# Ledger of designs, part 35: VH-VL binders against q0atu2

Target 1, 119 residues: q0atu2
Amino acid sequence: MLDKKARIRTSREYRNVFEKGKRLSGRFLIIYYVENALDNNRFGFITNKKIGMAVIRNRIKRQLRAIVREYQGQVKNKHDIVLVARAGIGKSSFEGMEKDYIAIMKKAGLFARNANKID
Key: E = the ipSAE of ESMFold2; O = the ipSAE of OpenDDE; V2 = 0.75 times the mean of E and O plus 0.25 times the DockQ between their complexes.

## First folded at step 1 (VH-VL)

Design k11 (framework fv_ivicentamab_arm2)
Fold by OpenDDE, second read of step 2:
Structure k11 (fold): chain C 119 residues (1-119), chain A 119 residues (1-119), chain B 110 residues (1-110)
Amino acid sequence: as target 1 above (119 residues)
Amino acid sequence: EVQLVESGGGLVQPGGSLRLSCAASGFTVSDNYMNWVRQAPGKGLEWVSIIYSGGSTDYASWAKGRFTISRDNSKNTLYLQMNSLRAEDTAVYYCARDHYESWYGFDYWGQGTLVTVSS
Amino acid sequence: AYDMTQSPSTLSASVGDRVTITCQASQSIDSWLAWYQQKPGKAPKLLIHKASSLESGVPSRFKGSGSGTEFTLTISSLQPDDFATYYCQQYDSYSGEAYTFGGGTKVEIK
């Protein structure tokens, strides 16, 4: 489970990431990322109505949180990272979603070089 | 220590209403996915409803329109409002927490409260 | 509705037997399946999550396997404490309902 301190929770925190961060687009995900001044990473998750009904959006958030948690220990420290779900994510498998996350995080250079669970 | 305690069950006539409560301790209801699950005498488990940490709700198809899930954050309590009750609604009703971020399933359950609908 | 078929409904076995319970989903749910044990008059107890991850304190004789649409719970050597009813549950649905339980499997003494 993601610790409460490991989550982006306020509008101000999200705004900071969007304004100051870098953006990369994957097949199912867009990530915004910026360095923070903390000792830990924070993650935010955005799912909008174009993805589907509330239950679907919440499912996607749960899946994304699960993915982030699994690879949390392999992500470079001191980053705020916002995951934005793209419209097609609702039709993707978990594995496909995970693959996309890994690919985009690699492209962003956010995984440690000695990461062990990276495809 | 985590604990869930259901209450409010009892005997009610067909067409009547009843509100169940689930008092939680050891964790915050509003930070978790909370569910109601029922079990008719001698029958299997049946999911009834969920309230997400964000406050949105969802229901089994048969429960829509008659059942309403809610929570009181100040009391750290989950509720299930049941209206237009039928004989087939007779069951033990459980509240359960979904450990959504790690996908651990329903890891904590209450002891259940019996609802009997009979004329 | 998201269909979850559990089989068999009832299983008679003896202590020491190998027991296998199957859960089949109408559509792929990846690995988002949980297994529960329930004894009479008690709430269900989570045994396995994510198809194969054993909960803390659960004996190693319990094993969950499968992915996609076919899942199994195996008890390698049935113990007296294992006579109970078991349920599978999906908690990642594409059908609009968040969760669906299997019909249950009662494991009773032969």
Scores: ipSAE 0.005, ipTM 0.621, lowest interface PAE 11.2, mean pLDDT 89
Fold by ESMFold2-Fast, scan of step 1:
Structure k11 (fold): chain C 119 residues (1-119), chain A 119 residues (1-119), chain B 110 residues (1-110)
Amino acid sequence: as target 1 above (119 residues)
Amino acid sequence: EVQLVESGGGLVQPGGSLRLSCAASGFTVSDNYMNWVRQAPGKGLEWVSIIYSGGSTDYASWAKGRFTISRDNSKNTLYLQMNSLRAEDTAVYYCARDHYESWYGFDYWGQGTLVTVSS
Amino acid sequence: AYDMTQSPSTLSASVGDRVTITCQASQSIDSWLAWYQQKPGKAPKLLIHKASSLESGVPSRFKGSGSGTEFTLTISSLQPDDFATYYCQQYDSYSGEAYTFGGGTKVEIK
């Protein structure tokens, strides 16, 4: 699970990302993203009723949070990112969702080298 | 300081199996995208397989069902299990790292290990 | 299937020459392309990532350009150390295979 500080929780915060952010679409996911002033990343998750019943939507949300948590160290700092599940995601595998997340984040330029990081 | 060292290559008869190892030092295998690449004598480079930092795997179409990529995090070692080997699998096999943050392509390679499939 | 076509297969050149190698993708890969140099008996060495970003320690005479489906590697003034085989590689996550190499270009002495 993600730390509380790493979550977008209020409707106002979601609206800010949708209004000011950039949008990029993948196969199963859409991301909206904007730089923030908070010195940390925050993630939001949206699954609508077109995906399926609550049990399916809850499974998808849980799996997306697990994927985001696994890759959180690879995301450029100071961003608010909202993941919106597309209707077809209910038939996807965990592996398919993970691959789509990696691809979309990479294309967005959000998975990039930290210039100050030492190997 | 960063090193990848392959082992396990050798002569094997058609239809046989081999397991290749790639010992990593100076970084953690599970934090990166680890790959196998092969090169037949006098021929070009051919991608074989990847294991993502989260554990998902992917394969070249011709490798699916015959080759299995895996890792042992406690040993910091990458593996390639090769089954049903054919003469056309004869090649030098390299392990290679794609860094998790930068997605640079393959920034570090092992020295390679020769696999010869012959009667 | 996702194809990377590299040309020419072989190139004869003299020290001081400007050489250009071309790589074409069967589908758009944005800028997710790397260039490698390989000398006989050695593992490949990464030269350029994300189509145009030069790796640390790689001489400035090497330049990558292009985006989408057409890419070039240019060596502005060929040096003795540059006689080698060069490979392009796509690493765009949306185009089938995770990675695909071009067929290679051998740069040899004229």
Scores: ipSAE 0.007, ipTM 0.614, lowest interface PAE 10.5, mean pLDDT 85

Design k12 (framework fv_ivicentamab_arm2)
Fold by ESMFold2-Fast, scan of step 1:
Structure k12 (fold): chain C 119 residues (1-119), chain A 120 residues (1-120), chain B 110 residues (1-110)
Amino acid sequence: as target 1 above (119 residues)
Amino acid sequence: EVQLVESGGGLVQPGGSLRLSCAASGFTVSDNYMNWVRQAPGKGLEWVSIIYSGGSTDYASWAKGRFTISRDNSKNTLYLQMNSLRAEDTAVYYCARLSYDEYYTAFDVWGQGTLVTVSS
Amino acid sequence: AYDMTQSPSTLSASVGDRVTITCQASQSIDSWLAWYQQKPGKAPKLLIHKASSLESGVPSRFKGSGSGTEFTLTISSLQPDDFATYYCQQYDSYSGEAYTFGGGTKVEIK
């Protein structure tokens, strides 16, 4: 769903975000984020074994990508952002994950004013 | 002049805990990526954990939940807290600096290691 | 997760021999591979970083080559101080399995 250029793909790039980035925790998500030198935003997704079985982790990753894609137009340009799913996310609804994402992105100052209007 | 010295190894019973220390000299641990790497007797090297200069951490999948990497910047010392130790954790534990930039990534400085034996 | 397969596991050689050690990654790691030398009872010593870049103070008889999935360490004229175990190590992986080492190659005297 996200094009190849909008994804963080290498371990080196993930480490750069974790080392240099700011961290904010939400209810179901943690984000790490840094400004990049590119013309676009890049997103990474981490769903660890604490969440549950592979089928649950794959569902969560797919749903997070869908949420990110829906709101990509509201994200301030030139950032690398890694989303880390917390253990409790497996019990969350899609709407619950979406609400948490919006809240944490606003708190980080990464969202434009219109990001809170989903319709 | 740059040196790492480990301490805190010893004999521990299965299920026990142990804290390893690694004292750095000639450089600052908070400005570097610090690691623990272990080696079971007669076996190869196995990466355990990293603490990045910014303070974030990562662990080998088998170490998560049992081992905790940390540092004390005022003492320029790296630590590894090991809990719920098992016989298979028996190894020499090395601390190592990972130097990282655009053209260079490698473990360039190693301590001499400290032996941890987990035995009943 | 990355697997690093090193061959041979042991190698017998004489002083003056040309020695070649191979390291195979289960998927491409570009050039993010280092080589280490370990003598008995000692900590590993970095020899080569980024597949082919020789570390300062390491003799020129050591050479690293390769990219992607296949890498080699060559010692062009083996010296007495070179009898040791050699390890390759990747640093491109993430997600709980990072900095994977090969199984090692012991270079021993004939």
Scores: ipSAE 0.000, ipTM 0.530, lowest interface PAE 13.7, mean pLDDT 83
Fold by OpenDDE, second read of step 2:
Structure k12 (fold): chain C 119 residues (1-119), chain A 120 residues (1-120), chain B 110 residues (1-110)
Amino acid sequence: as target 1 above (119 residues)
Amino acid sequence: EVQLVESGGGLVQPGGSLRLSCAASGFTVSDNYMNWVRQAPGKGLEWVSIIYSGGSTDYASWAKGRFTISRDNSKNTLYLQMNSLRAEDTAVYYCARLSYDEYYTAFDVWGQGTLVTVSS
Amino acid sequence: AYDMTQSPSTLSASVGDRVTITCQASQSIDSWLAWYQQKPGKAPKLLIHKASSLESGVPSRFKGSGSGTEFTLTISSLQPDDFATYYCQQYDSYSGEAYTFGGGTKVEIK
């Protein structure tokens, strides 16, 4: 699990991202992102019932958290980022999910210039 | 030379606690994904826990609540705090570095392991 | 429960034999599979990553293949140094565990 300080935890924090942030849609993911006043990034994860049963939704959350962890050090600092899983994500491979994450984060310009392992 | 050296294993009674150490050399623990993997006598390998370079942690479902992974950057050492130990926790405990490059992950560096025996 | 089925559990072979070990995942893990060799009293040694990529220093007689749910480790001509236990390992599959090992295959001398 992500560190407590690296997680969006409260309804207020989520609301702030949705209201003030930018939105980008990928194949399997929608991201909402906004700058924060911290020295670290915070991530939130949303899986709707459209994805499937709770077991599936929890699985997807674990996979998304793993992906976020893998690339956490390559993301520009001072951002709150919420990942919303789209319905089709339940049928995607892990690799496909990861590629979608990378693609959408690149599109958002959230990777640092010196980021590696994202090509 | 890249190396991991575990220590702290020994005999402990059920319900007891033990803290394992893993000293790294040749690379920085805080810059890598570090893991604990255990192996019961005559059995297979079982992943226990990971601490990411960012400091976040994760655990096997059975390990949550009883095991805690941590590190001391100043000592370049990895730790595993084990509480409420049970007989089934008897195993050789390995620390291992997880390598990630171009969409692959594997444990590329292992320590020699330290034996933990839980018995009355 | 998530399944990483490795077969066979034990394999008896002679020097020069072709040896095949199989690892089957309950769900697709793409190519996120590694193979390890472990000798008695020693730590595991990484042989192959990403299903088919040999680690540096590993003899070419070792070959990893497969993708999705079925993977194979092949030793084209077994050498005396190859008698050991082998494990497959997956990363962050559809299971609740981030990392899972197969049950192991002991390759022993016939």
Scores: ipSAE 0.000, ipTM 0.620, lowest interface PAE 12.1, mean pLDDT 89

Design k13 (framework fv_ivicentamab_arm2; at its last look DockQ between E and O 0.08; V2 from the best seeds 0.00; counts 0 for: pae E 10.9 > 2, placed apart)
Fold by ESMFold2, look of step 4:
Structure k13 (fold): chain C 119 residues (1-119), chain A 119 residues (1-119), chain B 110 residues (1-110)
Amino acid sequence: as target 1 above (119 residues)
Amino acid sequence: EVQLVESGGGLVQPGGSLRLSCAASGFTVSDNYMNWVRQAPGKGLEWVSIIYSGGSTDYASWAKGRFTISRDNSKNTLYLQMNSLRAEDTAVYYCAKDYYGSEFYFDYWGQGTLVTVSS
Amino acid sequence: AYDMTQSPSTLSASVGDRVTITCQASQSIDSWLAWYQQKPGKAPKLLIHKASSLESGVPSRFKGSGSGTEFTLTISSLQPDDFATYYCQQYDSYSGEAYTFGGGTKVEIK
């Protein structure tokens, strides 16, 4: 998965992104993002109980982490990015989440070129 | 037919301000990445700024803090607010559209508006 | 950021000549390169994207090639409409300085 260095881990880190960051909504995801003072990106994931049972939420988190890892090499550095799952995400496919992630990251300008999967 | 028409250029004193406009037709500005590119007399092309479809912005390092890119989606119009102008900012300023907002090269350009900064 | 070097800076040519313009990147940009044509007093016009893909309506005498750090634009038989300045542009940057242009190559009438 994502390296520990590339994860948002503390409540303070999450609050910073929510309070200072920009927000964009996709079909299944909302992203919040803000420039950080590091040389790397950090990612956080929110799956509220309104999404479903713990098994569903855990599946969604695993899928979102896999998607982020696939495209992390194409994300502009120095950003903290929180992915928030929308209520309808439980009915989506992996491919649907992936397309949604690509679209919102492009809208945000966080991809500097065409997104390609990492082998 | 895609068209981009810049306006607002003119003579201005060093330290002064100007706001450039780019009226777009044939596409929706807020669905695309929009750019400003400049060209000093007798010189090459130089990227100035971008606004992404989601509203995030970026700038060349020399423009950051002095120039502000923005848009008015109801008017389908892109703007460049230029403050603290210097003689070296004298150039033709073009607005340019990114190819479908995904490839980061410019498929359509306006004809440009001349900004002259001199005392 | 990436430096883009074009050569030659100026060339003189006659109608019918084969013209080759080169663009060198300081680091690999894979195939993320575009070519533009600009005539005096006019805006640039996109000719080629992704190193070798012609835009619709661009004459087939224009050909782009290369990848990595070395790129060429070739005009197989120069026409009167082709006297202009040509710029390459990289778009492989992930920084806030997403676009870098080469210095240009002016193709003049001999």
Scores: ipSAE 0.006, ipTM 0.596, lowest interface PAE 10.9, mean pLDDT 85
Fold by OpenDDE, second read of step 2:
Formats: sequence, C-alpha cells, structure tokens
Structure k13 (fold): chain C 119 residues (1-119), chain A 119 residues (1-119), chain B 110 residues (1-110)
Amino acid sequence: as target 1 above (119 residues)
Amino acid sequence: EVQLVESGGGLVQPGGSLRLSCAASGFTVSDNYMNWVRQAPGKGLEWVSIIYSGGSTDYASWAKGRFTISRDNSKNTLYLQMNSLRAEDTAVYYCAKDYYGSEFYFDYWGQGTLVTVSS
Amino acid sequence: AYDMTQSPSTLSASVGDRVTITCQASQSIDSWLAWYQQKPGKAPKLLIHKASSLESGVPSRFKGSGSGTEFTLTISSLQPDDFATYYCQQYDSYSGEAYTFGGGTKVEIK
C-alpha cells in the first residue's frame, strides 16, 4: 500500500535522495534512489511544466502513483525512490509508462528476487 | 460484450469462511485491475480489495488478514476468499472492473452476490 | 485517507425538477471523480467520469461539474427513470483504501 508512511513528503527528504542517491534514466522516467534506515520504502514523484499543462501533469503523477502502488510489494525494502517524469511521458501510454518503470527498476536492481511480474 | 457474474454467496455463521467467484467474459481478467466492492443492506458502497494486472494485491484496512483476492487466468475468474466472517460483513459483494491505467473508476460491475453472516 | 462527503443523503423531488447532488473531498482530487447510479437490487451504473464526462448512453440531462474538492451532479429535469441512489467515487493512490465512495444520495418521489 502506498500510504502516508510510504511517501517522500518534505523538501529535506527529496534533497537527501538527490544528493546521496543514485540516478538512472529511462525512456520516460528518471529515478533517484538511496537506502534509508526505515522498515519501509518511500516514494516521491516529480512532474514539471515541460510535461504539459497542469491537468496532464496531474494525470501523469496519478498514473505513476498507481504503477508504484502495484509493484510496491516487489521492491526491495529500505529505499527512498524519487520518480521524475521526463517530457516525453505525456505522450506515452500507461502500459508504456509501466514498462519503462519496470525496466528502470530492474536496471537499478531494486526488485526483490521473488518479484513475479517484471517481464 | 463485457460481462461479470458473481457467485458463491450464501448464509454462513460467524467465524465461518466463504469463497466468492466472479466469472468474466468479453475481456481478460489478468490484463486488468479487478476489484471487489461490497454493500451492506441499505448502506453505501465500500471498496474491499484489488488485484492488479501484475498480480499484486491490496486491501482495505479492515479487510487485511481476513480477505484474500485471487484469480485463475485459465478460467478468467476472480475470487474472494473470506475468513473469520462477522455479522458486519453481511453485504452484497460486487466484482468490478477498473478502467485500467487512466482515470481509475469502475466501468463494469457484476450483478452482485449476497453474503449473510448470522447465527 | 481521503474522505468523501456526499449531500444530501436523501432528496425528495418531482418529475421535471432540477436536482443537485454535492460531493466534497477532504483533499484535492483534481477532476478524478466518477458518479454512479444505482437502482434497488441492481449494480451501480457508471454515469460520469473525470468529473464531467458523460458515459455513452447517459442522457444529457445529467451533468457533472466541479474540480478540486467540490463536485456536483445535476439532473436538469428529473425523469421517472432517474429515481435511484447516486454515488460519487474517487481513487486515492496514497491511502489504504484505494477507492472511496460518497455516502450516497437517494433521490425519491416527493
């Protein structure tokens, strides 16, 4: 579940991920990820005006949250992960967005060994 | 034509178990977000559980530990295993298909199956 | 969790009346709100999605409006077929309850 404790919420938390974390770029997403000292993962989401109008940005963020929620249980624990939407994501399908997420998370080695759907 | 048909409802004693089925046609269950939504007699709609296309599951806070959502891809059927049933679980249980990957609403519903928990 | 407050719970009206149902979210959900119609003994039927988009086959007398935290469903001229219970619904990616419904509004004959 992507509940309150699973969110990166503060500027300080975001800065920590950007400063100390690793960065990987996919087709539609950039992820920043770093280990945390918690018992759970936390996710952050960033969309900028290059993606499009506010309605589009909000849709994309909503879709990304849904994807993260779906695969949350398959991600290795103790990570802070920030998803940054790239400009081209506004023209992507949900499936394309999902595939890109899976690909980039696999590349980062963030999926658990027992993950069931990671292609 | 899309169709969802629930079955398995009935009378059960408190503490008992019951498994509901939802047979889908016109679309593939494993390619969609499938949900259970219940409605107590004379009351409103309450979300129970979701199984994502990737196979991950999630539950309402009150349902965790007692309810299990699953599917059989070969039968294109959705299930809800209900354990430790309580009187307050008495409701019509609907299976509902999510409008996958876009606006996150339920575009198709079954007719529902009644579960009555009573001594 | 996002709360959905729907009002009124019951509404008595006559054929031809203008009916307004309100749904208020505890936090902004942009335009991601759906409306359903449910008749006794039947499953809910999707009427409107994205706050204002009518589903195919839904009469034009139904109108959804609003954004952010305040939403309304309006029936411009109530028809006999419209007496039913209506629910608003949103999806919340940040809560345990992914889907949340309003409490419902029963539209009955005056």
Scores: ipSAE 0.602, ipTM 0.885, lowest interface PAE 1.0, mean pLDDT 93
Fold by ESMFold2-Fast, scan of step 1:
Structure k13 (fold): chain C 119 residues (1-119), chain A 119 residues (1-119), chain B 110 residues (1-110)
Amino acid sequence: as target 1 above (119 residues)
Amino acid sequence: EVQLVESGGGLVQPGGSLRLSCAASGFTVSDNYMNWVRQAPGKGLEWVSIIYSGGSTDYASWAKGRFTISRDNSKNTLYLQMNSLRAEDTAVYYCAKDYYGSEFYFDYWGQGTLVTVSS
Amino acid sequence: AYDMTQSPSTLSASVGDRVTITCQASQSIDSWLAWYQQKPGKAPKLLIHKASSLESGVPSRFKGSGSGTEFTLTISSLQPDDFATYYCQQYDSYSGEAYTFGGGTKVEIK
């Protein structure tokens, strides 16, 4: 599970990312991201009803959280990042979501070679 | 000290199968992106396959359906299962570690293992 | 898919010469290009990443330059240890799934 302090939790915090952040679109994902004044990264996840029924949306959210956790050590520190699932994500495989996440994070310049690496 | 040691190469007949291994030390395979790259005698380097840290995989278009990349985290070992082998698959096969982060360039290579497909 | 064209395929040079190898991408790869050195019977060794970033321990006589579709590797004063085959490799950060190597340039003694 993604730790509490690494999650965007309030509507105010989500609004801040949307209002002040940059936007980048991938195949299945859109990210909004902004530098924060904290000493860590925080992630938010949005799966709207256009994706499908609750069972599908909940599966997508769990898979996205697992992907974010797997690659957390490679993300440049001090950012709030919101992942918005696009309508077509329900037809994607876990592999497809993982690849899209890697591609958009690299394009955004948010992947760092040795960021947060444990020796 | 990072080391990659390939094994499993040899002579095999057309249509046969072969499994290559790459034993890693000095780092954890599951924390990195791992690749297979081959080189036919007297020819250049050709990328074969990748396994991402999260476990998803990609292949060169000509390898898809015939080759399978996998890993065993308990043995810290990378594998390449090669099926329906052809004379054109004759090559030295290298396992290669992607740079952490990942930029998709190869910071460490094994010494290679020779696969010869001949009657 | 990206095609990488490397030239020349073979280059004859003497110790002390300046050697330039060119790599061209079929479409823009920004600066996402690496250079490798391979000696006979050995595995490739990383020299340069991100077109111009020299790896630790690689002699300063090696220099990479370029962006977009045209890249060069220059060896300012060729040493005996530099006679090898050199490969470029694209790793465009947005395309993630495809790696493509140039055909290689063999630098041999004149």
Scores: ipSAE 0.007, ipTM 0.609, lowest interface PAE 10.2, mean pLDDT 85
ESMFold2 (binder alone), look of step 4: mean pLDDT 88; pTM 0.904
OpenDDE, look of step 4: ipSAE 0.014; ipTM 0.648

Design k14 (framework fv_ivicentamab_arm2)
Fold by ESMFold2-Fast, scan of step 1:
Structure k14 (fold): chain C 119 residues (1-119), chain A 119 residues (1-119), chain B 110 residues (1-110)
Amino acid sequence: as target 1 above (119 residues)
Amino acid sequence: EVQLVESGGGLVQPGGSLRLSCAASGFTVSDNYMNWVRQAPGKGLEWVSIIYSGGSTDYASWAKGRFTISRDNSKNTLYLQMNSLRAEDTAVYYCARGPYYDEWSFDYWGQGTLVTVSS
Amino acid sequence: AYDMTQSPSTLSASVGDRVTITCQASQSIDSWLAWYQQKPGKAPKLLIHKASSLESGVPSRFKGSGSGTEFTLTISSLQPDDFATYYCQQYDSYSGEAYTFGGGTKVEIK
């Protein structure tokens, strides 16, 4: 579960990310992302009917929120990020989705490095 | 900002073929669901076809086998190839963007291009 | 195939009138219904999405309601700019006739 203020909630906010943001595709996920004028990151989640039935889409959405929550401390601040699940995601494992998320976020330059790299 | 401009309409004889184009600006066609919608003179709106962001397509039952929707990402342009045209295909053809991943419906439309099937 | 039935097909009204247009889906579409306004010679304009969510810049006199199979568009106090044809559209399905429109309702001057 994410903090309420860390969620993109309105159709207008989603449109802003899609229209002005950059896009990057992974195996199971597409992300759209743009800098915001806030003090925090916001995330949106899109699971469309190409994925499967509502039960599957709801499971995927819940799993994606859990992944995002786990890694939110590693994400560069002041971004609106929308995760769009690709049709094949319904057949993926949780680990598969998690690895895809990490890979995409690193490639986008959105994952902050650990400050503690001295050793 | 966001613009869709159709072209390629004209007079064609029954049994003929025609290709319509829809040039997009202000957004990327391949990142969106794109549609063709037609309207016969004095009649209502009729959905023709969709190409999903991932490249899959769907068609109205009467359009299957005769019409093909496609896009050229390098030109940011949507196409509709129409074969075996009939008098009842006479209509203004609109391209339209949407829905946004099951959130909004068709939020931007082109001006339309007239196809007349006669002789 | 999803059937979308609009009623009435034509409606005569005067400025200031309350206008009600109905849309019936042959199957439940939850709230995945949009309303469009079309003026002669123009492309349709998206007015309402997700049954009741007003698009930016659309006057508050326009209201969408309903869910499942029965939907209503209401214009609470008709203005001169509102004489147009209105269409409902379902966008609940990605197969068959995926984005079926209703037959339209023409709102004419009385």
Scores: ipSAE 0.000, ipTM 0.532, lowest interface PAE 16.1, mean pLDDT 84
Fold by OpenDDE, second read of step 2:
Structure k14 (fold): chain C 119 residues (1-119), chain A 119 residues (1-119), chain B 110 residues (1-110)
Amino acid sequence: as target 1 above (119 residues)
Amino acid sequence: EVQLVESGGGLVQPGGSLRLSCAASGFTVSDNYMNWVRQAPGKGLEWVSIIYSGGSTDYASWAKGRFTISRDNSKNTLYLQMNSLRAEDTAVYYCARGPYYDEWSFDYWGQGTLVTVSS
Amino acid sequence: AYDMTQSPSTLSASVGDRVTITCQASQSIDSWLAWYQQKPGKAPKLLIHKASSLESGVPSRFKGSGSGTEFTLTISSLQPDDFATYYCQQYDSYSGEAYTFGGGTKVEIK
């Protein structure tokens, strides 16, 4: 669930992830991730104007949040993770977006060992 | 042909427990997003819970801690475990498939099963 | 959580009438809005998805429109089979409530 406690909300929190975290680039996504001192993961989402009109950006955010929710239980705990949408994401399918997320998260080693459906 | 068939409803006392089942045919439950939606007598529709294709789950705020959504892939069946039931939980409970990747709606519904919580 | 306000709660109409139902979201949901029809003792039936796309088999007299926060379901010429309760529904991928339904609109015979 992406409730209040699962969200990166403040500029300060975002800056912390960008400054102290690691970065990995996928086909459609860039992720920044850093360990936190909490008992849960927090997620942030960034879409810029290069993606397209506001309606498109909002759609992309909604889709990314859905993907994050689906796999949230399989992600290693105690991480702040920011997803940055790349310009090409607007032309991607939801499945393509999902595959890219899984691939980049695998590369980052952020999935738990007991993750069951991450292919 | 897609079909959803709920079962397990009945009369239960306050504080009691009940497990609902939703047998699916025509598609694979584990490859889809599945939901429970309930409707109190003479009232509107209320979302209860979702299980994503990846296995993650989410719940309405009021359902957290008392309701548990799960599935048995071998039986292609969706479940809803309901604990600490209250009078206000009296409702017809529907299982519904959705969302589809690009359609955030419920395209198939079961006939529903009635749960009555009463002393 | 996103609030969904549906109006009116009850609507009396005659066969052949033009019927309009409104659904308002507390925040922009773009076009992620669905409409359902429910008859007594039956499960809801999906009519429209993504604000304006008709499901297969749904008569063309049903029309969904709107985006952002304001949405409408229009029945251009009400038929006997259309007397039912209608619900709007949105998906919230951010808040703790993934799905929210409108309160419903009962379309009954005048």
Scores: ipSAE 0.020, ipTM 0.667, lowest interface PAE 6.5, mean pLDDT 90

